VH-VL binders against 7-cyano-7-deazaguanine synthase (queC). Designs and how they scored, part 16

Target 1, 227 residues: 7-cyano-7-deazaguanine synthase (queC), of Persephonella marina (c0qst3)
Amino acid sequence: MKQSSSIIILVSGGMDSAALLWLAKKEFDKVYAVSFDYGQKHRVELDFAKKLTEEAGVEEHFIAEVPHLKGIKGSALTDRSVEIPSEEYPEGPPVTTVPMRNLNFLSIAASFADIYEIENIGIGVHSVDSPYPDCRAEFVSAAEAAINASSVMVAKKKNRITVYTPFLGMTKTDVLRIGLELGVPYEKTYSCYRGTIPPCGECATCRQRIEAFRSVGLEDPWFKKER

## First folded at step 19 (VH-VL)

Design j6 (from g5 with light chain V29I)
Fold by ESMFold2 at other seeds, last read:
Structure j6 (fold): chain C 227 residues (1-227), chain A 122 residues (1-122), chain B 111 residues (1-111)
Amino acid sequence: as target 1 above (227 residues)
Amino acid sequence: QVELVQSGAEVKKPGESLKISCKGSGYKFTNYWIGWVRQAPGKGLEWMGIIYPDDSDTRYSPSFQGQVTISADKSISTAYLQWSSLKASDTAMYYCARHRGYGWETQPFDYWGQGTLVTVSS
Amino acid sequence: DIALTQPASVSGSPGQSITISCTGTSSDIGWYDWVSWYQQHPGKAPKLMIYEVSKKPSGVSNRFSGSKSGNTASLTISGLQAEDEADYYCQSYDSSLSGVVFGGGTKLTVL
């Protein structure tokens, strides 16, 4: 039974945002989506994000351009001179860090929420992203407070905007189980940081995805011998 | 209105160099992959390669790798296709075309230039 | 090397429905939903008719439709008209070739 409520979901085209999208379609009456073009090397992810939101049947899918993030050098995701590594970075932010990524994204999503009078903003952060400061509970709480302090809708309606983070404290495997039970079409998801087709299978994101599937006794649909 | 305007027809001799152009207008030139497609007389379409003008990320078909140079000047919204030494077999119509959407692998060419006829004969 | 196979020609009478096939492999059409179709009249640039298997750009007639099954994509033209006489090319990405591939083209003749 759905409540008469609305949410805007940050959709990257990857596993976690897909699981969040399918969960939100079950839990909310109106589901909007926003994706970001910040000059990432893996730009093709946006085509996958569009396919996912079309399949889920969202009210509207916004694409927001964030070109200033591309202009900031030093991230492997946006700077062609910086190589995308094949290994993880367990200490400190990895070279794939885009500065203040989720802070930028949440503030932009909040602008859409204010204009469309959307009460919830969903982001698929969870504990396997713990190397990134902007994936932690402390960040989410601070961002929510700033959004509510800034919102014209909140001031007028005397309500609140909730930053919806149902996967916080979960592993990638936990999120995958939820998505599988919800019927997420994982063969239609993508988030290889190298932007290759097929996915490279060797960047940190690909390896985490492959391991998550193996941990539940499945093969990643991108890496099956026959599809 | 999205438009791709190519440079005019060329008549060349074997061994000469050539650089043809494709100017985009009516859209953010740096936001889209631009591809080059060859069509030999009476033959089908052949993908040559693509460029993302914002950072000059360039990919070539294996069949054309090392045979042409694809480049762009984003300050004037123009992509280029260049030969250092033309062969008679380079006689063809050459189209530039814009990829729809974000990935060149996943998306078609939604807008095409008018074509540049290159004739190479002695 | 030929990546996508199309018949060299097809023909039909005005008002009929015709179908042009495009056969690839599991590394292209069989795996990806990114098949496109182009129409090319003599002396003109190709025009996009179908993308992502079955989607149509704005301004393309509803008489054109696309589908796929297994390794074969199909372009169907219903209510055939004289101006449909042209060459038709399919296109996909192929991971084994690491590139965009076109079919060899099909000449449609309206009788």
Scores: ipSAE 0.534, ipTM 0.814, lowest interface PAE 2.8, mean pLDDT 88
Fold by ESMFold2 at other seeds, last read:
Structure j6 (fold): chain C 227 residues (1-227), chain A 122 residues (1-122), chain B 111 residues (1-111)
Amino acid sequence: as target 1 above (227 residues)
Amino acid sequence: QVELVQSGAEVKKPGESLKISCKGSGYKFTNYWIGWVRQAPGKGLEWMGIIYPDDSDTRYSPSFQGQVTISADKSISTAYLQWSSLKASDTAMYYCARHRGYGWETQPFDYWGQGTLVTVSS
Amino acid sequence: DIALTQPASVSGSPGQSITISCTGTSSDIGWYDWVSWYQQHPGKAPKLMIYEVSKKPSGVSNRFSGSKSGNTASLTISGLQAEDEADYYCQSYDSSLSGVVFGGGTKLTVL
């Protein structure tokens, strides 16, 4: 019938998760958040995630450590020997891919959902602009099926857990417009994969963010000449 | 509880080397940036640099780059500050301190060591 | 070098309110909301009193408060007490230096 009154949101501190968080505050009665420390170079994003959940007024914000991802070689996000690229996304998964990242994250979020009896797990993926396989509809459907098959709550209550992906099929610009209408404080968001302050402005996610703001006639708050 | 314990006071001569230590306990040492702060006699606090012990990512104040070496041994939860050749102007109190949270830029020093007094005299 | 500017000293009588200013630039306090304040008694390590402009760690008296406007941050101590006599330092991040910057310090005297 009606969408559940509770949701747990994967919050990274970036634009998309911020837009999802603000949308969820409008659409759900209780909003929880979870963020992940997986050894990413841009760990400062977690400070931004905490400020966002503080402002949104979530029920609880969990930070889960995922130490098994810290030592993985070959990803620019966790392996300091691999440089963060400046190029636009190439064909195929980029060097910034952390193996199975969203699968790991959704499974952990699902554990919280079971304990808190939350029927929705929100992730801010959108497929149009993303080369990552774990941002696609095929992945979401498979993950949702696995979560429901694994959930003790679902087995006991005969309900269902929904992986809530309202931005699937949208562009970065579409998501930005939604967030602007919702009043997302984009000056409190952080997207840079290099983890620098100010953001580097040259990695793929910085460029995508800057372009999204320009496409709606705005400057990115991080790169304005003055406040 | 979180605690930072520094090595004892040092009296040295110009030109000598020195390595002082800061041992963290009561928290996961590899999860936090550790910074070094200098306080010369009668002067204020001066940031020297910082290290993330997990991967030894190290940043220096422009004033101290090339002047000192900051390092860590995560197996014994210890950060170090090191001079290859001390000057009389290195006479100061040196503090290690832990950054709160995840980013050193965004967060304060929430726990401080007791300080190590270094005296360099001929 | 670029430093945060504080008055060298400030004084007040017990029970009064005192404000210590900390002035930077648009590359630090003017841009970022990451101002911290430290109290240092003679012979002791600094103690964190305020962070993120106005937040307090647990155990810090509610008599201490922080704010900022433009390039200037302020530490206010209300109901001044003898134990508040100490040196006070502000701190921020400065993007021009890519580093942490402290103020020069303010000696608070309780009269």
Scores: ipSAE 0.576, ipTM 0.824, lowest interface PAE 2.4, mean pLDDT 88
Fold by ESMFold2 at other seeds, fold request of step 20:
Structure j6 (fold): chain C 227 residues (1-227), chain A 122 residues (1-122), chain B 111 residues (1-111)
Amino acid sequence: as target 1 above (227 residues)
Amino acid sequence: QVELVQSGAEVKKPGESLKISCKGSGYKFTNYWIGWVRQAPGKGLEWMGIIYPDDSDTRYSPSFQGQVTISADKSISTAYLQWSSLKASDTAMYYCARHRGYGWETQPFDYWGQGTLVTVSS
Amino acid sequence: DIALTQPASVSGSPGQSITISCTGTSSDIGWYDWVSWYQQHPGKAPKLMIYEVSKKPSGVSNRFSGSKSGNTASLTISGLQAEDEADYYCQSYDSSLSGVVFGGGTKLTVL
């Protein structure tokens, strides 16, 4: 009999974190969730995150506030003077980059992991060549090392905290296919960076989502002609 | 204990200006959308608009766009509803209310102020 | 505004169950699962009774329940009591108006 296993996963309410949530419910004995209010324009995503964690039946869903990220101007996601682009990402980090977002998020999740003695932290990153530096394998490896070096639990129990990244190296379509097989209720997910209801259909995340569904022969539940 | 306390009843004449207030307490005021709802005498509830006090992001019902101004002063946890020139048809009860959760579209009003009666007559 | 349609009044005897309907369109109730219900006693502010079609906030009696089918949401009150006599309003989001919409209200009379 193996040890009981626990994970805390970062849940945004979007497709990738939903797929991770459903996968984690299959793979781990106890699943916790954490979501972040960092002043994003699309704060409504947190309502979708809460609905997903309720549906999945997590042990607990934490909402962590990260207000200092809102105070840093220059990101389209938090700065009202910067427009959410409709075009494809240019070379390099896009204007939607929130400074060190996933580093902040992983460190906060690691604090919860230490307190609740959780050995796995899940994040739904899925692109080796992502325009966001904090979605890449080299970032994940560095963050995991820093977390293990900092953890009181690891120091005491001589175990290891694993940053669980099952989608790393996959396309959005690959992740969608996994989620469909797992029974993820994609009509209950939200991806729009503009925070509109219905989703805008124009921002990069909306277009990427629509194309992923089309690539598997399906319509995005949000953009069907009829419900 | 979440409370929304509104300013007192007003009796005004057509053409006068008015600003009524809604002070929130018992919760983090900047974390929630605040809406304004009108109820004319003997009539139902009408949504007027909302504000997110942290950054003053403000949305109006089409019926009230350009008719009123919604604002907030987060330093004193207070939202406001203003008219530059009142009409007799503005006679109504006005409620402020807090949206539950993070999105105003997806969530109800979970706490309501006591209401401010505005009477506009000759 | 385009209001959601509710009956003007309903009545029931103590101990009975009653249902209040709320009918909208495909741009509100027919598309979204974000129907809320409010109770308003005379001279009082509205009180949230049901949200997200069928969820109840803490402190709301188990006698209240909500459901939805197609473009119509329903509030059911079982075991009717005198204090249930009030006005009841449904609420949804409507994407064609980009805003919140309320029903016209239903006066519940307990006989």
Scores: ipSAE 0.603, ipTM 0.836, lowest interface PAE 2.0, mean pLDDT 89
Fold by ESMFold2, last read:
Structure j6 (fold): chain C 227 residues (1-227), chain A 122 residues (1-122), chain B 111 residues (1-111)
Amino acid sequence: as target 1 above (227 residues)
Amino acid sequence: QVELVQSGAEVKKPGESLKISCKGSGYKFTNYWIGWVRQAPGKGLEWMGIIYPDDSDTRYSPSFQGQVTISADKSISTAYLQWSSLKASDTAMYYCARHRGYGWETQPFDYWGQGTLVTVSS
Amino acid sequence: DIALTQPASVSGSPGQSITISCTGTSSDIGWYDWVSWYQQHPGKAPKLMIYEVSKKPSGVSNRFSGSKSGNTASLTISGLQAEDEADYYCQSYDSSLSGVVFGGGTKLTVL
């Protein structure tokens, strides 16, 4: 008799979620994915997310629409009247903050986990390079507690849902090294918050990605002179 | 079933204005980019531009920038192509088409309207 | 008026295989794997046949296939049939224009 393990991971199409996807394929028997359409300017990322999950061979890839986040103005990621900054993050949460994004996303992923009886929920957060409150260990711990308290599966089976955060406390460079060792096809990932093709190279996310590749002696596949 | 239904054929004189329409049904209209494509008589397909109806994000081919206006009314699931002053060289078939998926750069046109023939003659 | 280069016409007999080429540059087909092909019968709107170089939408015959090498994409039709007679257009994204580009079209004649 074999023991099976399963995970549903949040896939955005970026470097961190790609590394998590490849790691999860190595460590779990069944890998599910969920991605979110919340009205982001960079919606093209969902095409990249679908390509990654197709290549990795996930059991199922859900696309969840989150229309209420689109209706809340003031974020540079969803409000066309608010510019995506070119400069480094200022003190405090940046204008790219979507209110309580990871809390919304984890609760939706938990609903899928409950229905499909999946005991692990994976999210590619790392706290060292992120200004966002919902990428921190305190948040993850609180969200896991709320999920377990709310789960019908947990209440009935007396088991536990684990929020799997293998990159917590790592830098983007650390995560890149893991993904390179795992064989992640980084040319098929997309991180640009402006949603341009090619990626803009100027937003904070593009600059972090370029810097991470440079730190390991590589060029970002998107910004090579020749493929 | 996804359907794009365009307004009927138009016969115009040079200098007149015109607005043609493309109504989408059978899908969530605001979730997809809509493009406009010109086909002059006996010629090939020519991309004019696109719009994302949810927020009216609009992009034009350099060849058509400033020559037409692309717009949408998401409340009635309709996209528009508009000229302020038609030329005889605007005589062509005009198609609207929907991009598959989420990005217009990465994805094809998966559904096309039936076309609107515009004839401009003096 | 920047277009991908296609032959003006190709012809073949029923049952043969034919290939239509589509040549671009390093700013479109040479860089991106987002080539699409459309079939257009006279008086009708174009129909999507191939996307992402080689993928087929539901309902498109397995006789149609797509590939790419360098700056050139290819549409291959095997087992040619009379109803395949149409105009064929390739399409890509071009980063130098920040826009969609079509090929000039190829008239396929089934003899």
Scores: ipSAE 0.563, ipTM 0.816, lowest interface PAE 2.5, mean pLDDT 88

